# VH-VL binders against Protein phosphatase PHLPP-like protein (phlp-2), part 27

Target 1, 227 residues: Protein phosphatase PHLPP-like protein (phlp-2), of Caenorhabditis elegans (q09564r761to987)
Amino acid sequence: QIGVSGSRGMKNKQCIRQVRVENTFGFIDGGSNSYMSSSICRFMTSYLKENVSMDIRSILLRCHCELGEEGERLGASVMIIRVHEKRLEIASTGTMSAAIARNQKLKMIINGRYEIDDDEYSRIREAHGFVDEENRINGVIGSSRQIGHFSTFPVVLPTHSYRNIQLNEQIEGLIVGNNMIWNMLSIDDLNSTFHNNRSPIVVAKKIQDQLQSYDYGGNSNILVLRR
Short names: E, the ipSAE of ESMFold2; O, the ipSAE of OpenDDE; V2, 0.75 times the mean of E and O plus 0.25 times the DockQ between their complexes.

## First folded at step 20 (VH-VL; framework fv_necitumumab)

Design r1 (from q4 with light chain D93N; at its last look DockQ between E and O 0.67; V2 from the best seeds 0.00; counts 0 for: pae E 2.4 > 2)
Fold by ESMFold2, look of step 20:
Structure r1 (fold): chain C 227 residues (1-227), chain A 123 residues (1-123), chain B 107 residues (1-107)
Amino acid sequence: as target 1 above (227 residues)
Amino acid sequence: QVQLQESGPGLVKPSQTLSLTCTVSGGSISSGDYYWSWIRQPPGKGLEWIGYIYYSGDTEYNPSLKSRVTMSVDTSKNQFSLKVNSVTAADTAVYYCARDLYDYGNYDAFDIWGQGTLVTVSS
Amino acid sequence: EIVMTQSPATLSLSPGERATLSCRASQDVYSYLAWYQQKPGQAPRLLIYDASDRATGIPARFSGSGSGTDFTLTISSLEPEDFAVYYCQQRSNWPYTFGGGTKAEIK
């Protein structure tokens, strides 16, 4: 009973990729680099097809380790979701967020729309990096936790977030999206869109339409799962 | 306000079935905000989670006990119950029922406990 | 199954002293860790969830810290009522397992 939807954006759609192998979903945002997204998509698809039960955290790390020389200066945000009968696993690095719909409300459970907390600020400084007034790492990088960026080590780390969510009858689905969606649309607006439309494809399209109503021309990377 | 109270026999013979009931007062078992759990503690030892039940009847059991354990809920009586089949001396413990505040699993915690009831398995 | 190891098994201190209780997980449990206090003849009482968040009604002298595999419960200045057994519990993966406990006793 789980329906899925792909993303749609106006620009650089090739910099954003989705992967599905059985019950596992990958969500990849290479920023403005299409090679990074394509490379990760290929590696993830191959790993999952060969090892369908491989730990999603291990897959995420292997995607980091298998980056070529482009990984020296470039990186990507990656989220991997595995759906079980009674559990939902999410492993994520980077700037994507996930919100779960339950009992007619939408709640953020992975927050990629972050402010650097005091501990992370201190860690970056001790690693000889800096954070500018726009919360960019070394003036250009949008997350201190992404795959790639080997040349910055140990400023940017491929450390992941992980959730192992217990599902019950009140869980209705989830929305995954990049920072843009959460910056421009309120959680109440997203909640309304999710619950007013039964099709996950329609939900994803409506979110994209809402972004376009604000005259937004950038990438939006949306995944909707619905029970 | 919300209180949990275990009830059941204090002595059970080996190979028989241990049956316990937890009565919830001052609140409703039918809330989707909570799971209802059984935890046991052998005398002088640590805590072992047995399983949880949702008000809909959905259960999950500790794999170490799964083959012998059944839980049920009776929302009309505001009660949930535990059965442990084929008991041995190793099942001697204080049995607690507890309310588990549901926050998607990772942030859950047992915020309200019953006072506990000692069950001794002895011939 | 994730094994939770608590140390020391017994902590002998006087009222007014700082207590530091350790809990270690056999694998990464992120911040998904709760602490409970149990006095003799009583049920456990929730102190801390999500590694560092105090439960309602828990005094500020109780604080939790740590992430990953290494966690600490700190009682900044022991009161007479704080001498009890303390258990940690991981909530990262099913089944949710408890540590073996640390007994805080009067020296």
Scores: ipSAE 0.573, ipTM 0.839, lowest interface PAE 2.4, mean pLDDT 87
Fold by OpenDDE, look of step 20:
Structure r1 (fold): chain C 227 residues (1-227), chain A 123 residues (1-123), chain B 107 residues (1-107)
Amino acid sequence: as target 1 above (227 residues)
Amino acid sequence: QVQLQESGPGLVKPSQTLSLTCTVSGGSISSGDYYWSWIRQPPGKGLEWIGYIYYSGDTEYNPSLKSRVTMSVDTSKNQFSLKVNSVTAADTAVYYCARDLYDYGNYDAFDIWGQGTLVTVSS
Amino acid sequence: EIVMTQSPATLSLSPGERATLSCRASQDVYSYLAWYQQKPGQAPRLLIYDASDRATGIPARFSGSGSGTDFTLTISSLEPEDFAVYYCQQRSNWPYTFGGGTKAEIK
């Protein structure tokens, strides 16, 4: 069962988009630019339709490579999820996060708010980039791991995380969302919402409502998969 | 300490069914934290994963063997079993049962192995 | 399926020497790699998981490194009991495949 919820925010820009082709889901957060997210959605959709068996990691990289001039100064966070009968695959770059529900408990499996460790910091510096006090790359970019941002190469790279999750009866579902969801809502709150509601649609909607209750007026996108 | 032990016939005729059982001691097979696997090794060759079974009975088999392999679990006996149908000489191998750790979909490697049992396919 | 290639096939060394074993994946397997040791007549024993984490009870002389497609098992100083066959296994893509093994033998 699938539940989706999204908000365009106050600026009527759809900067966060979803793609669905068969058993594969794509999430694109273009930050502040709706064109970026739209373009990536188009690319991703095309690839998924033409190459149903293509590795999701390859698809993610292809999205990066297909960016044109717009990719010079713009970028995006991308997460791709493919649901198999016995497995769940996730490839993610940027600021998207995912949590798996098992035995009445949510656990973060992809954290788009990863801390820049010493190695990554060194890498960025060696590439002549910097991290500001707000943990932004070169003062403006939300993550050193994103597609696009060609002008910053090699400071920002399309480095992705990959998870191959074995599905069993203890796995109850999955929650995916953009960064602000996880910043504003605690894992415990999300856990409660997920387990107190059977419908993933209701779960997604309630999460959205909770965001609004905190006066969040930006773009949001939530995917809930439930067994 | 958790221990695994394979048991079954060491000789099987061609076209017959190979049947093995793994007995788990020192721990419960009904733990949701583990997958229970079978791996085989032909004499002088490398390792081949056959498949795994969860305590609930959920199974996954190597695609190369899927059509001939069946696994089962008996929680009351703390055992899980392997059947390979229509065996040939190519199925001659040491067969190992092993434990695979599972945590929220992530899993480590095979951390506990049985001693293995040689099964020879011969007329 | 992902093909795992180990090299060298045979490694002849003396006790006290450093051993370096290579494992290459046909595609990116990230850190989903395990190393096993197998002595004659025995079951494999887990040495390393997640590319670099030592299993419980494994001596410090064993270390794993690498990510993506290239991985290395290092034995800093070979002990007599370390002469065995070593296998790598990728756990990134189904089915989870083993390498062909490297035999460490005494020179």
Scores: ipSAE 0.172, ipTM 0.723, lowest interface PAE 2.0, mean pLDDT 91
ESMFold2 (binder alone), look of step 20: mean pLDDT 92; pTM 0.940

Design r2 (from q4 with heavy chain D58S; at its last look DockQ between E and O 0.53; V2 from the best seeds 0.00; counts 0 for: pae O 5.0 > 2)
Fold by ESMFold2, look of step 20:
Structure r2 (fold): chain C 227 residues (1-227), chain A 123 residues (1-123), chain B 107 residues (1-107)
Amino acid sequence: as target 1 above (227 residues)
Amino acid sequence: QVQLQESGPGLVKPSQTLSLTCTVSGGSISSGDYYWSWIRQPPGKGLEWIGYIYYSGSTEYNPSLKSRVTMSVDTSKNQFSLKVNSVTAADTAVYYCARDLYDYGNYDAFDIWGQGTLVTVSS
Amino acid sequence: EIVMTQSPATLSLSPGERATLSCRASQDVYSYLAWYQQKPGQAPRLLIYDASDRATGIPARFSGSGSGTDFTLTISSLEPEDFAVYYCQQRSDWPYTFGGGTKAEIK
């Protein structure tokens, strides 16, 4: 049986939403915009309840297409996770990362930490965008792949990453979170926290506590799934 | 260094069960880092994945064959096996066993193959 | 299931020429694609995984490219030992399926 727990920093808690419909989980980060996250949450919840078997990639794209006028300048990071008996699907766009726990090790399987490779830099330049010294797109946007930001098209694209992961008995769970977690804590520290604790609630709280000890806990978004 | 070798009868009559065993040498089948697969190739034709087994006995089969196929593993003998029930001439093929490095599925590939064994279904 | 289509079915070339082999998926498979080589009377051998990463011991003349639905295996300068059948395999979704193969023959 899968246990689930989330933890959020206090500064942006209203801009973060989590959705669960049956075996499908949504994790929405609107940055500092509560309207964007609440709008996506409402749409995703309603759509999933009527379309429980819809492909999570289609749902993610639909979230982008159904943004209203606010989607012209604003965006959001969205990750959708669907848990099957022997498989785990993840579709994601934006700045969230996921690491899977197997046999006492964590491995990053979705990397949402923004790092522009040569191909992506070339694409942005050809689309007449630019990347500043802080790796922001057009001076303000933290990801070149995120829903929304229609006014930048085709600089910021809503394209997703996708994983369809085989589950076996060595798979113990996963940790999802924003850049704060991965920038401030080593994979080894996260691995230790995950594997020293059986409860996903305790894992999530300990990660949050570690971030707070570095005075960064206010901006964190954490989701823990554990078998 | 790791080697895979198929064994079993080369001739099987229609409606009988085809049974093959793959023996792993130079490495352990009990490693959680690998899945163990069967693939077949009719003479002069392409490749068809049949299924995989994990050392715990957990299996997954190609839906096109699932009703007729079972796999098993014997960790004490470092072997895994394939059974195909109710065979017909269409099951005539070279059967390969293969090792699949488990990198969560999507980045995986069959890095080590057995030499293959021809199984002919004929009366 | 995802259908993998390879073209051409047969490629007749001379040693030293560049070979370009195509593999097309019926739906997006991202980068989750492998290439195998099979010589007569032998088992397949892994060449490329994750669309473009060479397996251990594979010569640099083999390169893979592409993403999404269209993939290419390129052999920059054919050696006599490269005349074989080449298969692609997608690993995006269950079941993992192979293409029909491209046979590289000496002209």
Scores: ipSAE 0.361, ipTM 0.762, lowest interface PAE 4.3, mean pLDDT 86
Fold by OpenDDE, look of step 20:
Structure r2 (fold): chain C 227 residues (1-227), chain A 123 residues (1-123), chain B 107 residues (1-107)
Amino acid sequence: as target 1 above (227 residues)
Amino acid sequence: QVQLQESGPGLVKPSQTLSLTCTVSGGSISSGDYYWSWIRQPPGKGLEWIGYIYYSGSTEYNPSLKSRVTMSVDTSKNQFSLKVNSVTAADTAVYYCARDLYDYGNYDAFDIWGQGTLVTVSS
Amino acid sequence: EIVMTQSPATLSLSPGERATLSCRASQDVYSYLAWYQQKPGQAPRLLIYDASDRATGIPARFSGSGSGTDFTLTISSLEPEDFAVYYCQQRSDWPYTFGGGTKAEIK
């Protein structure tokens, strides 16, 4: 069962988009640029339709390679999820996060709030980039792991995280969302919402409502998968 | 320390069923962190993954053997088993059980192996 | 299935020499690759996982490198006990598949 919820920000921009092609879901967070997210969305949709069996990691990388001129100064976070009968695949770059529900508990499996460790910091510095006091790359970019931002190469790379989760009876579902969801809501709150509601649609809506209750007026996108 | 040990008949006749059991000691099989696997190696040849079983009974098999393979788990005995139906000479191999560490897609590898047991298919 | 190809089939070297073993995948397996050592009459032993991470207890002379389709296991200085068969394994997709192995033998 699938539940989806989204909200446009106050700026009436849809910077976060979803793609669905058969059993594959795509999330694109273009940050502050709606054209970026739209472009990637169109490309991903077309590509997935033509290449339904292609490795989602490859698809993610292809999104990076196909950005063209738009990718020079702009970037995006991309997450791709493919649902199989016995397994769940996730490929992600950027600031999108995912948590799996297992044994009545949510566990973060993809953390888009990537903490820059010493190795990554060194890599960035070696590439002549810097991290500011707000943990932004070169003072403006939200993550060192994103598609696009070609002008910063090799400071920002489309480095991805990949999960191939074997589905068993202990796995109850999955929650995916942009970074603000996870910043505004605790994992415990999300856990409670997920387990107190059977319908993933209701779960997604409640999460959205909760965001709004905290006066979040930005763009949000939520996917809930439930067994 | 976790140890695995294969057991079963070393000789099986053609068309019969090969049955092996792996006994886990030094740890519980009832862990969500592990997939318990079978791997075989024909004499003088390479390794072939047969399949795995989760402690809950969830299984995945190599497509090449799927039609003939069945795995089971007995948590009370801390064992998991392999059955291969309709065996032929091609099924002659050393059979290994192994532990596969799995953390939501962060695959380790087969970090613990049994000693292996030779099963010969012969008339 | 993903086909793993190892080369050379046999590597003849002397103790103290550097050994370089190659493993190629038929498609991109990213870093999801393991290396195993197998001595005669023994079960395989895990050496490297995730392409470059040494397993617990594995000597520093063993190192793995590579990503995508091309991988290398390097033994910086062969010890007598290192003469064995080495297998690579992709762990990117089901079914798991192994290479044909490289036999490191004493010259």
Scores: ipSAE 0.025, ipTM 0.659, lowest interface PAE 5.0, mean pLDDT 90
ESMFold2 (binder alone), look of step 20: mean pLDDT 91; pTM 0.940

Design r3 (from q4 with heavy chain N106H; at its last look DockQ between E and O 0.74; V2 from the best seeds 0.00; counts 0 for: pae E 3.8 > 2)
Fold by ESMFold2, look of step 20:
Structure r3 (fold): chain C 227 residues (1-227), chain A 123 residues (1-123), chain B 107 residues (1-107)
Amino acid sequence: as target 1 above (227 residues)
Amino acid sequence: QVQLQESGPGLVKPSQTLSLTCTVSGGSISSGDYYWSWIRQPPGKGLEWIGYIYYSGDTEYNPSLKSRVTMSVDTSKNQFSLKVNSVTAADTAVYYCARDLYDYGHYDAFDIWGQGTLVTVSS
Amino acid sequence: EIVMTQSPATLSLSPGERATLSCRASQDVYSYLAWYQQKPGQAPRLLIYDASDRATGIPARFSGSGSGTDFTLTISSLEPEDFAVYYCQQRSDWPYTFGGGTKAEIK
């Protein structure tokens, strides 16, 4: 079962979007740019319908390559999930996170929370970029690994992370969401919500309600899959 | 200490079924933390992964062998088994069973191996 | 499937020398690579997992490095017991595949 909950919040346009084509799910976070997320969403939908078995890593790179002129200064976070009968593939760039529920515990598998380790900090400095006190790249960019931002190359790179996860009897489901969910809510709170509610729709709604208790006004999108 | 031991016939005739069993001691095969694999090595050659099985009976096989291979698990005997149908001389190899830690995305490797058992396919 | 190519096939060295073993993948395997040692008549022994992490009980003279498609096993100062065959294995995707091996021999 699949539960989805999302909100535009106080913004005029949706900057976080989702795609589904058969067993493949796409999640796009354009930051403050709704055109970026909308454009990637349309491209990914059309491309997947024509190429349903294409490697999700190739799809992600194609999204980067097809950004056009706006990709010079703007970027997006993209996560693509493909659900097979006995395995789960995730390819991601940017700030979205995914956690898998197993044995009454929720564990982060893709961590999009923006914390720069010493090696990445060194790489950015060698590429002549800088990181401010808010961990923003060159004062404005929220991740050093996103699609787009062609003008910053090689400061921001479209390098993806990839997971190929076996779905065994202990896997109960997963939660995917933009970084606001993970910044505002603890893994323990999310774990409790997931395991105290059987319906993925109810889980997604309760997570959204918890975000609203913190007066979160931005875009959000939550996917809950449950076996 | 967990130990794995292969057992089965050392000689199998062409076209017959090769059947091997791996017995796990010092630990439980029904643990959800591990996958259980068969790997083979023809004499003087490299290693080939055959497949894995989970405690629930879920399997994945090397595509090159999938049409001829089955694996099973018997948690009551703490064993898992391999069958290779319609063997030829090309199936002559040392067969190993091995344990693999489940760590989301296969970041670990085969940490415990059996001693191996040579199976010769010959008339 | 992902093809793993090891070089050289044979490495002839003396004890105390530094050994450098290469493993190349036909496609990106990220860090999902393991190294094994196999002595004559024995099963393989895990040395390195996740490209660079030593398995429990493996001496510090063994180190792994690399990511993506190019990986290296380094033995900083060969001991007599290190002369064996070494295999790399990718674990990025099914089927798991091994390299052809590098035999470290006494010169």
Scores: ipSAE 0.391, ipTM 0.769, lowest interface PAE 3.8, mean pLDDT 86
Fold by OpenDDE, look of step 20:
Structure r3 (fold): chain C 227 residues (1-227), chain A 123 residues (1-123), chain B 107 residues (1-107)
Amino acid sequence: as target 1 above (227 residues)
Amino acid sequence: QVQLQESGPGLVKPSQTLSLTCTVSGGSISSGDYYWSWIRQPPGKGLEWIGYIYYSGDTEYNPSLKSRVTMSVDTSKNQFSLKVNSVTAADTAVYYCARDLYDYGHYDAFDIWGQGTLVTVSS
Amino acid sequence: EIVMTQSPATLSLSPGERATLSCRASQDVYSYLAWYQQKPGQAPRLLIYDASDRATGIPARFSGSGSGTDFTLTISSLEPEDFAVYYCQQRSDWPYTFGGGTKAEIK
């Protein structure tokens, strides 16, 4: 069962988009630019339709390569999820996060709130980038791991995280969302919402409502998969 | 402390079925945190993963052996078993059972091994 | 399947020396890599999981590093009991595959 919820921010700019082609889901967070998210959405949709068996990691990289001139100063966080009978594949770059529910407990498996470790910090510095006090790259970019931002190369790279999750009867579901969801809501809150509601649609909506209750007026993107 | 022990015949004739059992002690096989695996090692050679079984009976086999391999689990006896059909000399190996740690879909490693049992295929 | 290549095949060193073992994957396996030690007549023993995490009870002289396709097991100072065969294993894709092993032998 699948539940999706999205909210457009106050500026009617849809900077976060979702793609669904068969058993594959795509999430694109273009930050503050709706064109970027739209373009990536188009590319991803095309690739998924034309290449149903293509590795999702390759699709992610292809989206990066197809950005053209728009990718010089703009970028996006992208997460792709493919649902198989016995496994889930997740490829992610940027600030999207995912959590698996197992045995009444939610655990984050992809953390888009990437903490820059010493190695990454060194890499960024060697590439003549910097990290500001708010953990932004060059004072503007939300993550050193994103598609796009060609002008910063090699400071920002489309480095992705990949998970191949083997499903069993203990896996109850999956929650995916943009970083603000995870910043404003605790894992415990999300866990409670997930397990106290059977419908993934209801779960997604409640999460969105909770965000609004905290006066969040931005774009939100939530996917809930439930067994 | 959890321990694994392989048991079964050390000699099997060609074309027959190799049958081994792994007995788990010091812990329950019914734990959802583990997959139970078989690995083999021909004499003087490297390691080959055969497959795993979950306490629920869910299995995955190496494609190279899938057509000849069957695993089963007996939770009441705290055991899981391996069968390899139509064996040849190429199936001569030390066979190990091992515990595979499973955490939210992630497999860390084979953290506990049996001592292994040599199975020789010979006429 | 993913092919794991270990080098060197044999490493001859003396006690107290530093050992560096390499493992290469035919494709990106991220951090899903384990190292095992096997002594003659014994089952493999887990040393490292997730490329760099030491298993319980493993001495600090053992360390794993790397990501993607290139991995290294380092023994900072070899002890007599460390002379054995070492295997790497990718745990990224089915089937799980092992390297051919590196034999650390006493010089």
Scores: ipSAE 0.305, ipTM 0.757, lowest interface PAE 1.5, mean pLDDT 92
ESMFold2 (binder alone), look of step 20: mean pLDDT 92; pTM 0.941

